VH-VL binders against Ubiquinone biosynthesis protein COQ4 homolog, mitochondrial (COQ4). Designs and how they scored, part 33

Target 1, 235 residues: Ubiquinone biosynthesis protein COQ4 homolog, mitochondrial (COQ4), of Homo sapiens (Human) (q9y3a0)
Amino acid sequence: SDGAGPLYSHHLPTSPLQKGLLAAGSAAMALYNPYRHDMVAVLGETTGHRTLKVLRDQMRRDPEGAQILQERPRISTSTLDLGKLQSLPEGSLGREYLRFLDVNRVSPDTRAPTRFVDDEELAYVIQRYREVHDMLHTLLGMPTNILGEIVVKWFEAVQTGLPMCILGAFFGPIRLGAQSLQVLVSELIPWAVQNGRRAPCVLNLYYERRWEQSLRALREELGITAPPMHVQGLA
Short names: E, the ipSAE of ESMFold2; O, the ipSAE of OpenDDE; V2, 0.75 times the mean of E and O plus 0.25 times the DockQ between their complexes.

## First folded at step 15 (VH-VL; framework fv_recaticimab)

Design t3 (from t2 with heavy chain F104I; at its last look DockQ between E and O 0.72; V2 from the best seeds 0.00; counts 0 for: pae E 2.8 > 2)
Fold by OpenDDE, look of step 15:
Structure t3 (fold): chain C 235 residues (1-235), chain A 121 residues (1-121), chain B 112 residues (1-112)
Amino acid sequence: as target 1 above (235 residues)
Amino acid sequence: QVQLVQSGAEVKKPGASVKVSCKASGYTFTDYYMHWVRQAPGQGLEWMGYINPNSGGTKYAQNFQDRVTMTRDTSISTAYMELSRLRSDDTAVYYCAREGKDYIWGYFDYWGQGTTVTVSS
Amino acid sequence: DIVMSQSPSSLSASVGDRVTITCKSSQSVLYSRNNKNYLAWYQQKPGKSPKLLIYWASTRESGVPDRFSGSGSGTDFTLTISSLQPEDFATYYCQQYYSWYTFGQGTKLEIK
């Protein structure tokens, strides 16, 4: 460490060597157990600096992205009005997000705080990426099983270029059965890639201002098509 | 019905600060962005900035970045705009305006009655 | 910043006249994602706050008379009053909200 104090809450200053070691270690662990979200987070923070700059710059050029960077919205149990979300019409982004959380037994608080990014704004960008992840599941209609996670990672990889997404996308399939792998390669990956390329940067969406928006309308806006098959029953 | 009620007229000296309030009623205060727009005498409308009443997040126009502070008190559904280091050219009617909600983006669908701020020696 | 330019700056007309006000943006305010024009029109009477007339370039706000209409796309927009009424004499402003928020300089509509 260069002796500098923390740049933001939870920031842990690290040397290049330390970052390298963390990257290697977290990569190994993430490959061993993809459900180690903490290790995936460490990997993203330690390897994503350049990519995060590109993403940040892209966000700055987008009016909605710029608002997000300015206001720094967070998605957590403390920031979400669950009562409001519950009261929203069926098919709305907010209601469907809530349904996703309930059905998959996922909490918005599952995301670890950013620690190893040596820039306050970039730290937020990666935090936003993490917190938007479950929103992408909702948006894409992907479950939180292995197959669904891989599909979302492919989409994210195309959208963001983040190394951790790329690695996750490529190594995720290693543990799949032959049938699931075939479906993944023949149908789901092409779908994810196509939609990822077609859709604008999903980090430039102020989701917190879109709770009332129809999920269908949002998908249409983004050019996201329905998945080629129901993924929940495949893995 | 939606109403935005602003504080009364202010007379200030150059270098002073002014804080204008805007009390919202008839809707959920935290669900809509609140903007501030001013209008100098005989001039057009100038956007100053906005606040997200839910998060407290703000965005200021470049011309006001160093002098304006927007805040809110959610308990009383009130937005505040403070302008510091006042100059004579800050003499204007100041409006709060609600951003009409159409998902993420909006227009100004409701306006306060305006607050006249006069800066004179 | 997107600059909004209105024309004319002032206009004299009579009751019953068809009035057209134009607004030009320095950049397109058409959003490709949803094909909406991020443009609004306001009416302001002397000593009063602005009133929203049109949003998304062509959608009338609730309570706005049918004689008011907005048209245009991209960079060129028009507010039309089909038959001017006595209460329509006011200053009109266009506004973009595509990239932050900027107003035109206004068009004052006066009695001829």
Scores: ipSAE 0.232, ipTM 0.732, lowest interface PAE 2.3, mean pLDDT 91
Fold by ESMFold2, look of step 15:
Structure t3 (fold): chain C 235 residues (1-235), chain A 121 residues (1-121), chain B 112 residues (1-112)
Amino acid sequence: as target 1 above (235 residues)
Amino acid sequence: QVQLVQSGAEVKKPGASVKVSCKASGYTFTDYYMHWVRQAPGQGLEWMGYINPNSGGTKYAQNFQDRVTMTRDTSISTAYMELSRLRSDDTAVYYCAREGKDYIWGYFDYWGQGTTVTVSS
Amino acid sequence: DIVMSQSPSSLSASVGDRVTITCKSSQSVLYSRNNKNYLAWYQQKPGKSPKLLIYWASTRESGVPDRFSGSGSGTDFTLTISSLQPEDFATYYCQQYYSWYTFGQGTKLEIK
């Protein structure tokens, strides 16, 4: 890639020096104010190129992953048929995903568009990762509180190797109280790492075709076990 | 009862295009991928591509990539396959086929009756 | 693409015979995530559309008689008809759906 014109909608072409400055600046701002989610996104986009290539290449080799790369599905309120999902049986992936959104008061549409990745396919891969993140909360049975997010980040770090996931997994625990930290390191991290190593890459799951699948059956397919404890009400 | 009803036979000249329709009934059209498969006289089956009727996403076989367009109209549960720059070796029966829905995809459980396209100068 | 090779191309048999048709893929179609073989078999009578017989290599579609059975794994697959009936004279196709979609060239089963 180079500093030529845009490669996709919202793309901001940047030189290698500009990318270095954005990575350094966004890292500093994310450490200074961890509520700057836009700076975390910039950091991920400017530091993950090699890892995104590895993820893209493994998606190409997977039958389901290749279909995702071909069709470029999106998870958003404009692409979801909420009435269809609400009509699905209790315990289906789609119903459990809706419950997750409702309980945690989040929307699929809260993510900024990808701007600083100079390869259109890799830009889709990081965008897909962001959209899949909430699905991982559903798969792992983790809430969106600080402890749950850290556990998901450990799983994602093992699965993807993305620098932003590794940083979130490593530095996120600094904000925890002593009890939550103890539970995290003694029980939750080992569980997340074990499941991350065992499960196939979760980017290779075409969730939009699997809404009717039982969440329990999907977890069994992936080798994902129940968490060792309920994380609600901790930290 | 699931039914796939295709448009009638066509006779075309080389260089023309043809558009075949496939009207689905008896199921939720947007829940199942639609494939197109052709069969030249006395020959085997040749996969041409699919459309995801929910999103409109497509995949075409390499041999047809630059000549085929697959579309759908969800309001009338109809899929379309258009093949351009026709040649005499495009003379064939063209089938639509529904991909079965489960969590292991790819087999075709219902087929249209076929549309004969004859390319003759 | 995965290339599918069927043998024989043509076969003559009598009613009551046991018939075996083979299908080989150029790559394994066994998906390790779910341990399923992504292979289907179709029957096509002259002038008619193909009809699904078997999917996942060995699972019969509903309404398919139990004299039809599929077996094999990985790259080597077999369709067996245990006792031919008059209505079984047709062309049979295998199809892989592991990496996109390809058909075998077909096996025509004719009356001896």
Scores: ipSAE 0.531, ipTM 0.800, lowest interface PAE 2.8, mean pLDDT 86
ESMFold2 (binder alone), look of step 15: mean pLDDT 93; pTM 0.944

Design t4 (from t1 with heavy chain D31E; at its last look DockQ between E and O 0.73; V2 from the best seeds 0.00; counts 0 for: pae E 2.2 > 2)
Fold by ESMFold2, look of step 15:
Structure t4 (fold): chain C 235 residues (1-235), chain A 121 residues (1-121), chain B 112 residues (1-112)
Amino acid sequence: as target 1 above (235 residues)
Amino acid sequence: QVQLVQSGAEVKKPGASVKVSCKASGYTFTEYYMHWVRQAPGQGLEWMGYINPNSGGTKYAQNFQDRVTMTRDTSISTAYMELSRLRSDDTAVYYCAREGKNYFWGYFDYWGQGTTVTVSS
Amino acid sequence: DIVMSQSPSSLSASVGDRVTITCKSSQSVLYSRNNKNYLAWYQQKPGKSPKLLIYWASTRESGVPDRFSGSGSGTDFTLTISSLQPEDFATYYCQQYYSWYTFGQGTKLEIK
């Protein structure tokens, strides 16, 4: 063929099950070898799209979520007035978010733009999810160490159903020492799962309008209870 | 004391555009959404849209979507509403109104004095 | 869009009367997350800008006389003036802010 004819005579159709197996395989390969960025991309193309549609659709039905989708706010170094956040009352969301950034030595900046989502609204949803992930550390009182990340992944898995969150939740504990694993299984997972079921979708919260809100009041609004222990020293 | 002071009355011909200003004082301009509401003679209130003065993000009511533009200048604490391709039924008083912001409220606590726009041939 | 319907379109009453104005939404404006009705009432006197009276269906704005009260939930709301005063001659509007923003068509209150 001169490249203009049929590509091949026995074209093999793929089923939804085959797409699911590709997603599972790429997820497993990304966990097995975290440098397989091509497998992360395949996972996003085969599984994240359906979940992102579900998340977007529920955001559209929520008054606050719809406003977020309309205005497309961002949480980044260029959009935040850190001096204003520092001026807020003790215990406010904004002050506690700054404390989280300082204690964990992290930045609100995103790593890279979303590249592989073929819908502009869904691309915003996954971008917002990444930004909200750091906010979840503040809401749940979880540091960025291995144990804290696993706890957040359990909450996210219950809330969102995103395949990477589910896999991180189930396979992340393999890296933990015995004491951290015992505490995770006996105390932290039950807490994360219960709060994930109880809380409304955290993507429906316009955090940029809530900086002045007491973190305690916000947790009460969401039905999020205090973590059973401090996680910082258990990593 | 919170004040919203709007630009003066306008007389326009069909097909033209009008730009109404709303200067805010007595509060931090970028912390509160600004809405625009119009009222035709003898008629009720009609929501036109809003602007988030911090980001410049907007939402327009469906029937104004392709004719209205809302902007702001944060350096002078001023919001603007521009309505293009005017027709006679755009004759109305145009108000700016501030939305409360503590969390996410949606009611309008302070209003401008209104700007009369008359569209006639 | 949530459509807001007010009734009556106009009414006349005497000083001292109890007055009720109703507002009905085409969809519920009760948000279950916080159990609040996203409904406000405004008063507008001739030639003046609207003034906020009530928000969250029943919360009175600062400086509003206690003769004004709001009630109702979901789709059916009422503004009540318990003892009408001469300065209450105005047009009253309800407004929902649950799903974007819409106003009722207004109720003109005339004092006999």
Scores: ipSAE 0.604, ipTM 0.833, lowest interface PAE 2.2, mean pLDDT 84
Fold by OpenDDE, look of step 15:
Structure t4 (fold): chain C 235 residues (1-235), chain A 121 residues (1-121), chain B 112 residues (1-112)
Amino acid sequence: as target 1 above (235 residues)
Amino acid sequence: QVQLVQSGAEVKKPGASVKVSCKASGYTFTEYYMHWVRQAPGQGLEWMGYINPNSGGTKYAQNFQDRVTMTRDTSISTAYMELSRLRSDDTAVYYCAREGKNYFWGYFDYWGQGTTVTVSS
Amino acid sequence: DIVMSQSPSSLSASVGDRVTITCKSSQSVLYSRNNKNYLAWYQQKPGKSPKLLIYWASTRESGVPDRFSGSGSGTDFTLTISSLQPEDFATYYCQQYYSWYTFGQGTKLEIK
């Protein structure tokens, strides 16, 4: 930034040099410990500018994506009506998402705020990506274990082209045992790639307007097939 | 039964502001987007914008971007449209319309009875 | 913005006639993801609010007589009244909701 004030909440203006250092440092840390989600986030923000522009432009050309960019919906504990979600029929997107959160003990508020993107709209795009991550778990039927996370990252990498997703997808398997790795390479990755290529951009889904939609119907709409196996029991 | 009941006719002078209300009943107000459409005498329908009653998010048509404000009061299931800096060509019937249940865009399945706004010197 | 063009602007017909109104969009309103056309038709009688007739280009709203039908895809759409009834004399509007919301200029159907 050229000395201007913050462009959005939590924005930290940084020089190109600072961004470079942050990128290098976060990359090193993410490689050292892939579970450092904060470092992955920093890496994404500092390296994803070009990719985020492409994603934004794609969203602008999509009727649903355009609405999302206009209204800037957020997924957080403060924005979710948990009572409503709980009252929804079984099999609905909202009910299944809630189930996912409960079963996996995940909170929507665990997502780090965007800080190092020097464009307000792009900052929102990456924030939306982060907040939709758990929704993708729900959509894909993937648990939050190592295998499930890797599968989602592969899907995201194909969908978004974000460097952090690509890195996560490639380096995630390093800690897997031979059997898990074999299943991952032979079945799960091909499935994730195929579905990622076939499905439209999942950032162009206004999830908050789809709580009542059948998860099955949504999967059909997107061309997402059932996972080839139960991933929960593998890791 | 779904009903949209709008406020009564308004007569305003040029430069003034008008605020029209639309009270919704028979459905969950926050579950459906509310749109505003106007129609000048003898003319077609013109979309003005919408509000998401749940979040308060709005989108205005380009022609109204600087003059229209849409708000809602969820406690009384009422949407409001305020148009400022009125001019003679703002004379029209103003409608609120509910967007049919859809995941992002929608058609208008229910309409208010309309509010006539007359702008005259 | 997507521009909607209706034809004709006005039409005179008699009871029992088959009536066709066309609507053309400046760009496709077919959404590839769900293969739906984001197009609606409305009827408006004098002094009354518009009434929804057709949505998704060809789906009739509940309570709409079967003499009303919508067809078309992409950029070209048609509203057809198979046998005109006395209550059908009104102004008809097409509307796209693919990219925001725009209406056609309307077609006034008058008694011949």
Scores: ipSAE 0.377, ipTM 0.775, lowest interface PAE 1.7, mean pLDDT 91
ESMFold2 (binder alone), look of step 15: mean pLDDT 93; pTM 0.942

Design t5 (from s3 with heavy chain G107S; at its last look DockQ between E and O 0.62; V2 from the best seeds 0.00; counts 0 for: pae E 2.8 > 2)
Fold by OpenDDE, look of step 15:
Parts: structure tokens; C-alpha cells; sequence
Structure t5 (fold): chain C 235 residues (1-235), chain A 122 residues (1-122), chain B 112 residues (1-112)
């Protein structure tokens, strides 16, 4: 890709050397400060090529995933009808997602655009992964505290195999107190792993067509069980 | 009430293109997928593809992938289907059909347009 | 692609008769996640557009008379008209929407 123009919006062509340097640098920074979401994103893009191919292939084999890849739906403030979501019944996916965004003061626009993936379709896959992250919080009933984030990362790691998820899941616990760590290891990680293995690939869900679906019904469809405890009060 | 009103009959020569319109009313146009189905004289129904009016995303049947283009104008709640490089075997009635809204990804067709007859003759 | 096969292609019946049309799919259209059959039946009268009769294999669309019923699961489905009325003479199509969209070849119901 040395002399080729951008493959998609925000694409930055990089040499193998440059990509390697970016990977190393972003890894170091992400380890130093896990709250550097931008570095985590760079790390994911520079190291995830092989894994993204696998994910893309999995999506192609699924009828719903194939339609997602075809239509390229996006989750952002410009694509979401917040008024519609607000009007949905309590307990619906759309209403609960909106509640999550409000309670946690999170915006769908906080996700960085993909830059360093040298394939347009794979770039979308990783973008979709980022944009559905908050949906996974909603789906799993996990808060955005440290413990909740770790649990979601474990689920994502099992689901996607993405290196950044694996690293996040593995190194996240290092900053936890003894009590939180015990609960994480004894109950939450097993729960996340079990649900991650049991559930189909969550990237194959066309969430934008499921706003009216009961969150409970969706959890049942996916085989996702309730968390073993309330995570909000633990960390 | 939900209504799908299609454009009038068309007569085309082989090699030409035809563009059929489908105007939706009685519901929020962007909330429902729009499909196109054709029926040759005395034959069955053949699915051509669909468009998501909200995003503009499309999926075409394999037999039409290289010749069909589906578009929409949300400002007037109208879907369009353009078929190019017409052949005699493209002579058919073309229908737009709304995909019924369910809590599931796939769904049936609950409302249909009246159909548009396209005749391809030399 | 899932192939839909209807039987018979045509049949003649009289008013008041019980009529049965069968549809077979080349693979199961039962979705394991929700235990629903992604199958619909449509009625088409000459010169008219198709009309939805049954969806999810057995659920009647609003306004459809009770004499119409759908049954079956997996690969074998049946549309039944318990007592044929004059307005029921038409062509009937089954459709799967499990994997994209395909129709049966149709069954023409004619007056005897």
C-alpha cells in the first residue's frame, strides 16, 4: 500500500515499519495509561488485521452479518433518532440503550474513526466493533466503571479474539483492589466467558433494526444470563 | 392507511433502461425496508432486492446484481428501481413491497404496490 | 438459495370444499433462536398484486378470514382453506424469508 491513496475516509496509509512503530508505541502507552482510548484504538488497528479477517469471514457466513456488511450501518448521534428511541417502551433495546447513554453520560460519537486498517471492509468491521461497545454494556447490564469495563472486555475477547480486547481483559485487573479482584476472578470472569462462548457473534446483530425488541427477549435469544451480582457498587 | 403507489406502464427496447417509482404513504417511509419483486407473464414471483430507506443500503438478488439499482428519495417517501440493459425476458410486472416490521431481523411483505408493467420489445 | 416447491401446481375445487396446498423448502426455515418458521403465504388474484395471508407459518394477517389456516414446521408447510368461497379462487404462493427471499412456483386454484 506504499503508493496507494486512502482506501476510505480517514485512512492513513502506513508502511510496515510505521505500523510496527505505531503498534509498539500504542501498546506502551496503553499499558501505561489504559484510559488512553486513542492508543487502544491504534493498537487494535495495527495488530488486529488477521483477527479482523476472521471476524469479517464469520460475518459473511451469517445472513444478518452479511446484510450488515452490505448496508454498513453506523451508530452515531447523526444516525440515531433519539426522539424515536425515547418514545419506545421501557425495557426495549432502544430505550435501555438510551438510558445507558444518559446515565453514564456517554455519547456514541466518542468512538475514534478507523485510520490504520489497510482494507476498507475490515476498517468497517473494527468501526462496527467500536460502535457496538456501548450496546454490549447495555446488553450485558454492565456499568462503565473499571470492573464493568473489564467484564465487557472479557466478553469481547471471547467473542472476537481481538488482541486489544485480550490485553485489556488481562491487564485491567491489575489496578483492582483485593476484594474486587476476588469477585472478578471467582464470579464475573467466568460469567463473561461463559456468556461470550454461548452467545453468537454479537457483531452479527443488526441493532438498528431491533430498537423495539425487548432487551429481555434479546438476551434470551442470545443465551445471555443475568450478571451474578450488582457490579455498580463494587468498583 | 398504508399505500404504495407505483409509476405507470413502460415500453422499452432491448438494451434500454427502465426506472420504476414507488411512492409510500400512511406510514414513516424510513422505518420500513422496501423490496422489489417481479412477475413475468404467467409466471411466479421473483425477488429482486431491497433497500433500507433510512441508510440507503441495498441488497440485490444474484440474478440482478449487475443490472439493478435501487434508490430512494426520503423527502417524498419514494423508492426507485432501475433495471438496465433490458432484455425481452425482463418483460414483467414489477412490484414494490414493504417488509413488515417485527422485533426480528427478517420479515414478510405486508403491503404491495399495484404493480408496474414493463414491456421489452424490439 | 432455499428452493420452495409447491404442490399441486393447479387444482380445481367447488365452493364449500376443503382445499389443501403444500409447500416444501429445500432446507429448514425454522430459526432456532426464536423457534419461528420464516414462511409466509400470499394470495394473488388475476391482475392484482399479491396479498399477505399467513406469516410465521401459522399466523393470520389482520382481516384474513378464519377459513384460512397455515400449519407445518421446518421444511413442510400447508395452507388450508376449510370451506372454499367464491372469492378464494386465485393463485397462492408460499415464501421463505429465512435466507433472503424465495417464492414457490404458485398454486392456481380454479373453479370446478
Amino acid sequence: as target 1 above (235 residues)
Amino acid sequence: QVQLVQSGAEVKKPGASVKVSCKASGYTFTDYYMHWVRQAPGQGLEWMGYINPNSGGTKYAQNFQDRVTMTRDTSISTAYMELSRLRSDDTAVYYCAREGKTNYFWSYFDYWGQGTTVTVSS
Amino acid sequence: DIVMSQSPSSLSASVGDRVTITCKSSQSVLYSRNNKNYLAWYQQKPGKSPKLLIYWASTRESGVPDRFSGSGSGTDFTLTISSLQPEDFATYYCQQYYSWYTFGQGTKLEIK
Scores: ipSAE 0.284, ipTM 0.748, lowest interface PAE 2.1, mean pLDDT 91
Fold by ESMFold2, look of step 15:
Structure t5 (fold): chain C 235 residues (1-235), chain A 122 residues (1-122), chain B 112 residues (1-112)
Amino acid sequence: as target 1 above (235 residues)
Amino acid sequence: QVQLVQSGAEVKKPGASVKVSCKASGYTFTDYYMHWVRQAPGQGLEWMGYINPNSGGTKYAQNFQDRVTMTRDTSISTAYMELSRLRSDDTAVYYCAREGKTNYFWSYFDYWGQGTTVTVSS
Amino acid sequence: DIVMSQSPSSLSASVGDRVTITCKSSQSVLYSRNNKNYLAWYQQKPGKSPKLLIYWASTRESGVPDRFSGSGSGTDFTLTISSLQPEDFATYYCQQYYSWYTFGQGTKLEIK
């Protein structure tokens, strides 16, 4: 936009120059510390406008994706019934997601609202992507350590083409030790890229309707194979 | 056993509104989308829209976008369809229909209400 | 929107006859991700609500007699009743649920 005022709640209109400065600064900070999720969020919001359009357009063409765009579901502490998730069978998507949250000591809550995307629908798409990112750890069997995050970023880069995912995928390994880097390059990247090409766009999955689905069955539906090794201890 | 029981027949004047209810029983109301479909006398079926009773999310057919509102009350397992600015060509039988659940995909309509006749006349 | 066209609009037949009703969509209702056709068939008797017969183009709903069968893929679909019974005289509708929801105009099956 030309900074014509707020387009949705929390929107901060910015000029192209301001966006450039935010993108450069957030990229530098996210490269230095990939756990700066606030900087990753700023980077994602200030870059990738064209790829967000491509993602939105493909969601519109997919029946499940279109339903997501229509209903605008959210995955957050305020929208989830954690007691219901706990009651689900072992191995279901909902139970495995809850286990992922507990083991990794994370919350589904998105603390930073989308601020710098100058289109209301695209702002939802990037917000949904951030919520789905946490779900992808469960789908791919990847922990939240730096190696697991990089593997997820490679999958996301192939799936989405978002500049922040591409940057995270290529530059995230800079801080890895030699053992982690070796397994990343030889085993994990080929696996992530192959699965990212083969699987349908994971933004087209209405996870909130699928909590009872077996995680194994969902992976088979998507064509996602088991990771070639456990990543938990390699971070 | 699954049942959808709708409110009784209505007679309305042009320009008024009508609110039809659909009370569900025999299943978990919030697990299944509810649709509304109308049928003018001697005519076919016309999809009007749906509500996700869990979230309250809705989608309306283009023909009705500006005039229809679909709501629900989860405490009494009841869905509602309100059609405003009625015209004589809105005279029809209005059905609620449950979308079947096949674990994780949208689907077809497996159970229907008995229908509510709405007559719009001067 | 996907437009659904049925033919014929009406049909007269006798008990024991084999009947076919066709339904054509303006675009494919085959979802490549799961290889399913998002097409259903409904039966409606006068003064009554529609009743589901067939979904996924060819799967019979519980309690639907074996004489009802669905076939076709993509854009062209057929409902077949192999040997008509007296209770089968009704109006039949196809419906796509691939991209939102639309119905065919209906086929009235009458007693000859």
Scores: ipSAE 0.520, ipTM 0.788, lowest interface PAE 2.8, mean pLDDT 87
ESMFold2 (binder alone), look of step 15: mean pLDDT 93; pTM 0.947

